# VH-VL binders against q96il0, part 40

Target 1, 167 residues: q96il0
Amino acid sequence: APERGAERRDTAPSGVSRFCPPRKSCHDWIGPPDKYSNLRPVHFYIPENESPLEQKLRKLRQETQEWNQQFWANQNLTFSKEKEEFIHSRLKTKGLGLRTESGQKATLNAEEMADFYKEFLSKNFQKHMYYNRDWYKRNFAITFFMGKVALERIWNKLKQKQKKRSN

## First folded at step 17 (VH-VL)

Design S3
Fold by OpenDDE, fold request of step 18:
Structure S3 (fold): chain C 167 residues (1-167), chain A 119 residues (1-119), chain B 108 residues (1-108)
Amino acid sequence: as target 1 above (167 residues)
Amino acid sequence: QIQLVQSGAEVKKPGASVKVSCKASGYTFTNYYISWVRQAPGQGLEWMGWISAFSGDTNYAQKLQGRVTMTTDTSTSTAYMELRSLRSDDTAVYYCARDVSYGQEFDYWGQGTLVTVSS
Amino acid sequence: QAVLTQPPSVSVSPGQTASITCSGDNLGSKYAYWYQQKPGQSPVLVMYQDTRRPSGIPERFSASNSGNTATLTISGTQAMDEADYYCQTWDDSTGYEVFGGGTKLTVL
């Protein structure tokens, strides 16, 4: 049985940015733009005494980041491939080669490219709509949990102050 | 390795309900949708609906509106499909699939669950 | 609701090119997907987004989508390619996924 486990998509390899933040960092770090998604990955700090709520927030942020990275990596790859196919198809239809007489890559005019963009946007419209919807939902959830974590931290600080006053 | 493992075959009477489970592994469950597709014996594939594993948003095929409920448990990475008021024409193999494009692309499929509705 | 029409069967000799069509209104304005299903097995994605081939799918599989017709092409068809093939797209108005009726490919 062929090993069913091969990543069946020519998904852009999730190039986990090899960016390693300094080991002593107590903050989130932003890496360079990913080569496929063009999104800057965030390396999330994990505190030694991470609360369950903080952990939940971190996981949500990490999952959302992964989701965004995968989406845009795939979209960029799709766009690039379809654009190339479109250009090649149109050039072929025109009886033109892929290269000009000067050896440059043959390009289409702005009007022809407008047709490509229109078609691409049309085909991806629903996907983008759902992406946008989910993007908002994820960010609202993240913001909500950020608020909860902030409140938890305030409460813990108040308890510590009370305990110090009673001793 | 990405895998979807479904619950075992079910035999139900007309008017009963069936709940099929689909346990996902090998990926971030909440980052994808789960679609359900059924196939009656000797028939084609019929899309039933999808669910967002993140938001719980659902979209059900019109034919199944009011009879189907899709749910997810993120803690167990499990999707569920409940079909109520079963009829003989609901006899089919039911598949869950990972949906990577908001209902548009099914790249991994469960092994299928046979549901037989017989009097 | 969008309807996808496939021929019920296609027959091809080994080594020949098989072509399976999927017709739908304005199908070329949407993505087409193709699934292979062998008897007693789950469907397998063989083509996605009109022309894209998943990893592990042989290069002999190709697809196109233009106008109202998507086409799955299998060059150098092998006995192992005998299966049911389903095209799939979505309905723009409802967001429902739509499958074609399926095509049984027989390799003679």
Scores: ipSAE 0.871, ipTM 0.942, lowest interface PAE 0.5, mean pLDDT 92
Fold by ESMFold2, fold request of step 18:
Structure S3 (fold): chain C 167 residues (1-167), chain A 119 residues (1-119), chain B 108 residues (1-108)
Amino acid sequence: as target 1 above (167 residues)
Amino acid sequence: QIQLVQSGAEVKKPGASVKVSCKASGYTFTNYYISWVRQAPGQGLEWMGWISAFSGDTNYAQKLQGRVTMTTDTSTSTAYMELRSLRSDDTAVYYCARDVSYGQEFDYWGQGTLVTVSS
Amino acid sequence: QAVLTQPPSVSVSPGQTASITCSGDNLGSKYAYWYQQKPGQSPVLVMYQDTRRPSGIPERFSASNSGNTATLTISGTQAMDEADYYCQTWDDSTGYEVFGGGTKLTVL
């Protein structure tokens, strides 16, 4: 039974990718393009001894991937649906059917379609502006945490060398 | 199940401050904005502003600039709205809403918090 | 800045089609959104991005947005549809969200 508050948008189906990394992989995996977002999902490696800082970095990357995948999956769906609506509306105005004489979907020429592309970009300008800003903020945060993890790993190697020599 | 649960009703005197909380559940809190919308008795909806749960960035309605502060606590998935220097015309039900498309769409709403300011 | 104008009230008989308008300068160049608010309840999103209906909203709800006018249409109107309806968009110059004044739908 659909839950009224849980499913409010016409959104792309769940399940970003069916690609499965090897069970004993020690590395992040990049899967094939998701069919809805066209983005390649990363399948993150979770080491057995992950530090709190490493966990924060992984969570940040996972949440950012989810955010980015959802944004483009939804925009691609919106673009596709609005494109078909625009074509159907213009064909109706011309008194034409939705299919050609050969049975293929009727379409508009490139000049007619230019109106759709301009309208779509205009309607979505503010959304994409904030998306770009947030994308850069997220990428900067991820890069900063990667640097912190790198320093933590150097420190741990120095401690290991000291313990080995003292043993 | 996506839910936004707000704090209880408040009664304040003019000049005081009020802080309303909004606890989110059922989704990745840091991936969405929270908008605050108020409704005076018998009146329509009035947008107050939004906050990014990721960055803490805010955008406040001009009418409220300087009197409103929005914050979040990502560890508890909770958004807060504080309104200072209360006036009698601030009496309203205050809603939080999950804000998709950067202030363009409010897909899930809290139950509302009545704030009454005695003149 | 941007102003969305709605009629204060609309009355229909049960089973008839209700039409609620929302007027704004060049509104068709932006997305329009619709919210339903029943007495004592929170608003509920009933249409988004001009024509789309969220899961769980009855198919009798539809909407359009062209030129300066967005329209929410409820076919086969039922007593349970009696509510206040708000349209919403944004203001290009300020980036602020803008609600219409609301329309009280009465089913008599």
Scores: ipSAE 0.725, ipTM 0.870, lowest interface PAE 0.8, mean pLDDT 87
Fold by OpenDDE, look of step 17:
Structure S3 (fold): chain C 167 residues (1-167), chain A 119 residues (1-119), chain B 108 residues (1-108)
Amino acid sequence: as target 1 above (167 residues)
Amino acid sequence: QIQLVQSGAEVKKPGASVKVSCKASGYTFTNYYISWVRQAPGQGLEWMGWISAFSGDTNYAQKLQGRVTMTTDTSTSTAYMELRSLRSDDTAVYYCARDVSYGQEFDYWGQGTLVTVSS
Amino acid sequence: QAVLTQPPSVSVSPGQTASITCSGDNLGSKYAYWYQQKPGQSPVLVMYQDTRRPSGIPERFSASNSGNTATLTISGTQAMDEADYYCQTWDDSTGYEVFGGGTKLTVL
């Protein structure tokens, strides 16, 4: 029975970059660009004595990273697919094959491609507007929690110094 | 597995309020929007509004402005839709759906909640 | 407000191709989405962003968008494809989601 080739679902695999930072690392690590999103994943360090506020910040950063990875992976796939469909449709309309006489992929001129870009941007305009809005809100929230964590750390250092002076 | 599980059927009198819950699981709740869609018996789908699970931002259908309130609880990954001043024409199955693309794509749906408004 | 118009019903014989249209102003400048709803069930996304098929949806389902008309095509229609089909888009001015009136597909 011929193995029915599992049709690769064009869902961008949640390809968690297999980049594993060294186990003994006390720092955040930046991985190579993801093949779908082209974004560099960050592996966040988890301190042994992570405060609830630090944990909340880390989770927010992780969730935001996942959100960005998913958005751009999907956007890039959509762009690539629609671009290919556009090229094929235009070539067909011109009575041209998908390949030139030299065997190269037939391409459209810059003017024709400008029409594609315009159409693509128009169709995705609302999505990009909401993305940008949410991007700013997420980054604002992250920055706010970074500030809180910084203050907490300062306060904890001050308490430790006071305790050392009292002993 | 991604699931949206809604609260059970409700029977209400005219003028009352109903609050339907939608518990999400299997994904990062705050990375998506939740849309609410209703369907009157034998009728089509009607979009009610969406809420951002991250920011709490909402957009409500004009017809429902002032009567509908959408909320989320991130701690329980639950979305809520409250409809006030119920009328007989509010009798419908109410669906929550995960919105993947800012209101454009509803890829997962709840099982629906029947709300009956009767005198 | 954007309005999407669908035929109220479409009938097709088993194995034939069913086509369901959805027409709306400026639909060519937007994405169309398609949902299948069987009696007593929740809607299921069958096509998104005009031509994209979700995982788990059979290849016999396809869609296109030309001008102000989106079309859902079901090749080799089966009895299990009998359902209500809804197109959906958005309104740019309000950000509201808009559904078509729905089309009942009957497989005769």
Scores: ipSAE 0.861, ipTM 0.932, lowest interface PAE 0.6, mean pLDDT 92
Fold by ESMFold2, fold request of step 18:
Structure S3 (fold): chain C 167 residues (1-167), chain A 119 residues (1-119), chain B 108 residues (1-108)
Amino acid sequence: as target 1 above (167 residues)
Amino acid sequence: QIQLVQSGAEVKKPGASVKVSCKASGYTFTNYYISWVRQAPGQGLEWMGWISAFSGDTNYAQKLQGRVTMTTDTSTSTAYMELRSLRSDDTAVYYCARDVSYGQEFDYWGQGTLVTVSS
Amino acid sequence: QAVLTQPPSVSVSPGQTASITCSGDNLGSKYAYWYQQKPGQSPVLVMYQDTRRPSGIPERFSASNSGNTATLTISGTQAMDEADYYCQTWDDSTGYEVFGGGTKLTVL
């Protein structure tokens, strides 16, 4: 049974924090790749003495991760569905089956697939332009809030040091 | 249980302004755009514009440039559409819709707000 | 400026197949979306990205998009399918959203 903490340590979290992941961990976790987005989710640790600014930064990071994973999960599903539809349509036109005689999925060669890739990129160009713009704006905001949190922590340390010396 | 709940019906005089609210719930508000779409009596759907709930960026239909302002309040998960200098042909049901593909796909819609402009 | 043209009405007998067309310049190079609106109700998304069906939409709904024409197809039509149907896409040059004029489907 550990004794009650003598001080809060944000940079060295322990198992005594009630905000740990279910595995009794007190730090951010990186999970396995999501099967739809291929991105590894981060499970953020919530320290006990999180300031309002720190909470805002963590929420911004969590929401941005969710947004990014949702975008790529949707795009991967769209790509996969349209690729199979394109292949099936071209195989039907050529009089070929959907599976080879060995039972594996029939495919088209790279030259035949070039039309699909060009079409998919063209149809999704505007969506990716807005995604890139929003990604830039989100990452700028995250960086800006990281700077604010860093300054807040420095000023709090300086203010506490000056209070103790003056007393 | 994604839900968009709009403010109540309004009756306005020509030249006035109207501001319709759209309260979102059941999803992360800042991760989606909100589009506004209106429908005049007996007519089809007309897109008015969208707003990013994260950045506040907007894109307004050309017909409405200069008369419409869209805003959000992320603390209440609420989007707003203000239409100024109202005319009788602005009489319509105004819908908000969650916009999942940057103005391409509207998967959830509010119940609609009837705005009547009459003298 | 993209324009989407739909027939104002389509009538079918119950159990028959209904087809609602949406015509636009080079529409097959973009995604088409379909919405159903019943009287006094908000629109509901019934097909997206040309051919995909949202969860909760019956399998009798299907769609296609090629050339200048997107088509919403309802097989085995039922009385509950009677509604207004709108197609939608975007304008490449402006980025504005464009709706068709709507088609009233009646089931007689």
Scores: ipSAE 0.720, ipTM 0.871, lowest interface PAE 0.8, mean pLDDT 86

Design S3
Fold by ESMFold2, look of step 17:
Structure S3 (fold): chain C 167 residues (1-167), chain A 119 residues (1-119), chain B 108 residues (1-108)
Amino acid sequence: as target 1 above (167 residues)
Amino acid sequence: QIQLVQSGAEVKKPGASVKVSCKASGYTFTNYYISWVRQAPGQGLEWMGWISAFSGDTNYAQKLQGRVTMTTDTSTSTAYMELRSLRSDDTAVYYCARDVSYGQEFDYWGQGTLVTVSS
Amino acid sequence: QAVLTQPPSVSVSPGQTASITCSGDNLGSKYAYWYQQKPGQSPVLVMYQDTRRPSGIPERFSASNSGNTATLTISGTQAMDEADYYCQTWDDSTGYEVFGGGTKLTVL
C-alpha cells in the first residue's frame, strides 16, 4: 500500500561531481586514522567510461590499501598484546603486583622497556623487511600504471582532435 | 569463505616433471604469499618455498633449488608448483598454503595432491 | 640449519591435560606456531605467534614459548583432539621454514 510522502526533488546532477579517486602517494599518506591500522582509508570513484587500464590501476590501489591496512592492524595488535605480556612477566619476576598502591596499572621504567622494544623488533625483523620490499614494489607498480593511464588519456585526446580536424 | 583447491593426484616416472595447481578463492589473492609444503608417506612436513602472488618473487628451499619453479596466474587466482627431474624420494602429498607472515605462518591449506614417482 | 625436536608420541586420558614440547636452539627469540593434522587431512593452524589462538580454535588450546622450548597445552583433552601436532618456526640465517618432526597425541 502506497503512503503519502513529503515533496522531495529527484537526485540532481548539480550535487554530484565526476571525482577521480585520489591518487595514492607512493611515499606519503595523510588522513584520519582507521581504528585498527591507524591509516587513512581512500574512497575510489569509478567513472562511467573507465578504461581497462584505468580499472587495473584502481584495483591495484584498492588492493594495496587493503594489504597495508591489514598489515598494520595486525602489527599494532601484536605489539600491544606482547607489550602487556612483557610488562606482566617482568613484574611477576620482580615479585611486584600488577597495580600500584593508588590502584593504577604498574609499569616498567624506560631501561626495562628497552628490552621489550629490542625483542619485538628482533622477532619481527624479517616480516618488516619483506613488508618494506613489497611496499616499494607496489608503489613502483602504481606509479608505472599511473604513467600508462596518463599516456592513454593524452593519446585519446589526440585521436579526438584528429577526428575533429579531418571532419 | 577462504579455500585453496588443488589439482588431482599424479603418477610419474623418475626423471619426469609434475606441475601442481592451487586455486585460491574468498580473499584478495595478490595480497598474500603462497607456500608449498610436502609430506612423504609416514613422514613430517617439509617446506619447499613460497611465492608472492603480487610480484612473483620466490624463495626456494636449498634442497630443491634448481629443480622447482613456482608461478602464479593472477587472472585465475591460481598458484603453480613444478618439480622437475623427479626421483622416488619425491613421492609425497604436496600442499599449498596461504602464507600470512612472509613464510612464517600458514593459516589456510589446500587439500593436498599425492604425487607418486615409480617406474 | 635450525632443528625442532618433538617427542614422537604423547598419551593422555580423556579430560586430562596434554603437553607437547618443541625444542630448538634459541626458539624463544622467534615465534613458534602449531598445526594439528588428523589422518588423511590437511594441517590446521591451532596456535600462532607463541601464545595466540586463531578464531574457531577451542580455548582449551594454549601455548607458550621461552628459552629453547615451546609447549602446546590442551586442557580437558577430548577424543577429537587425537591427531599429529607439528611445531614450526623459521631459520634466521636462511629465512627457511622449519617444522618439528611431529607428535602423535593419543587419547586413551
Scores: ipSAE 0.710, ipTM 0.869, lowest interface PAE 1.0, mean pLDDT 85
Fold by OpenDDE, fold request of step 18:
Structure S3 (fold): chain C 167 residues (1-167), chain A 119 residues (1-119), chain B 108 residues (1-108)
Amino acid sequence: as target 1 above (167 residues)
Amino acid sequence: QIQLVQSGAEVKKPGASVKVSCKASGYTFTNYYISWVRQAPGQGLEWMGWISAFSGDTNYAQKLQGRVTMTTDTSTSTAYMELRSLRSDDTAVYYCARDVSYGQEFDYWGQGTLVTVSS
Amino acid sequence: QAVLTQPPSVSVSPGQTASITCSGDNLGSKYAYWYQQKPGQSPVLVMYQDTRRPSGIPERFSASNSGNTATLTISGTQAMDEADYYCQTWDDSTGYEVFGGGTKLTVL
């Protein structure tokens, strides 16, 4: 049986921005916008002495970033494809070619395009509702873990100060 | 490679419960939903519900309300579907599927788990 | 609850075009998905979001969705295309996923 190669989706190749932060960076870096999602990826700094809680936070941030990149890359691709199909279908129905006499790409008027936008929004409404819900839940979780990490760092600093006073 | 591997076939008596597992691999488990679909012998596909692997939010088909429970273990990337108060009409192949669009798109499927309910 | 209606069977000769319809109220206002299922196998996504084809699905597979009808079209049908085909969408009121009854495609 031919190995049905697992890349069944036009997964927009995660064009992992070839942006490599400097090796000696102690900070998060923001890359250029991704060509598919138009989102700027964050390269997360990994401390040498990363705590389990810091690692959990970093993982959550990375997974959330991946989730956002995939969602918007797919949404943008869907939008572009459906828009093109809509334009072609409407032009064909009008008996118009895909190109004007001047050789320019034939376009639809604003009213016709408004119909496309309404249909597209309607079809994607439920998806957007669930996305927004999950976006809030993810960001709440990230914020919560950020708070925990901050408290852990404060506690560790206090312990170090006490140890220095006892010596 | 993305894979969903389900637990083996089960034989149960009426009134019993069954718990089917679905182990996911090859992707970030928490970034997707898992949907469960069943198919009775010689019948079509029936959607049972979905679960968010991130939040644990669930949506169950009305026919199964009160009898079905979906759960996930993020540490093992495993989804579970428990069906209680089994009846003869619950005899089916049960599938887990990766849901990419909040219940709308099932791009990868498990191999299926046959659950037989017999007296 | 949304209901999707499919013909129980479609027959086509090798090399001919097969057309499988899926009818539902306002189906064109939603996305339609199509799954292929061969005997003893799991379903396979063959079309998504009305017209989109997953990687690894042959170009002979196409689909459309307008008005109340989604259509799966298989051009140059081959013996390997013999399977059950299911359309799928969602119910707006409940958010439940809905499958059609399935269509058995026979290649003669």
Scores: ipSAE 0.871, ipTM 0.941, lowest interface PAE 0.5, mean pLDDT 92

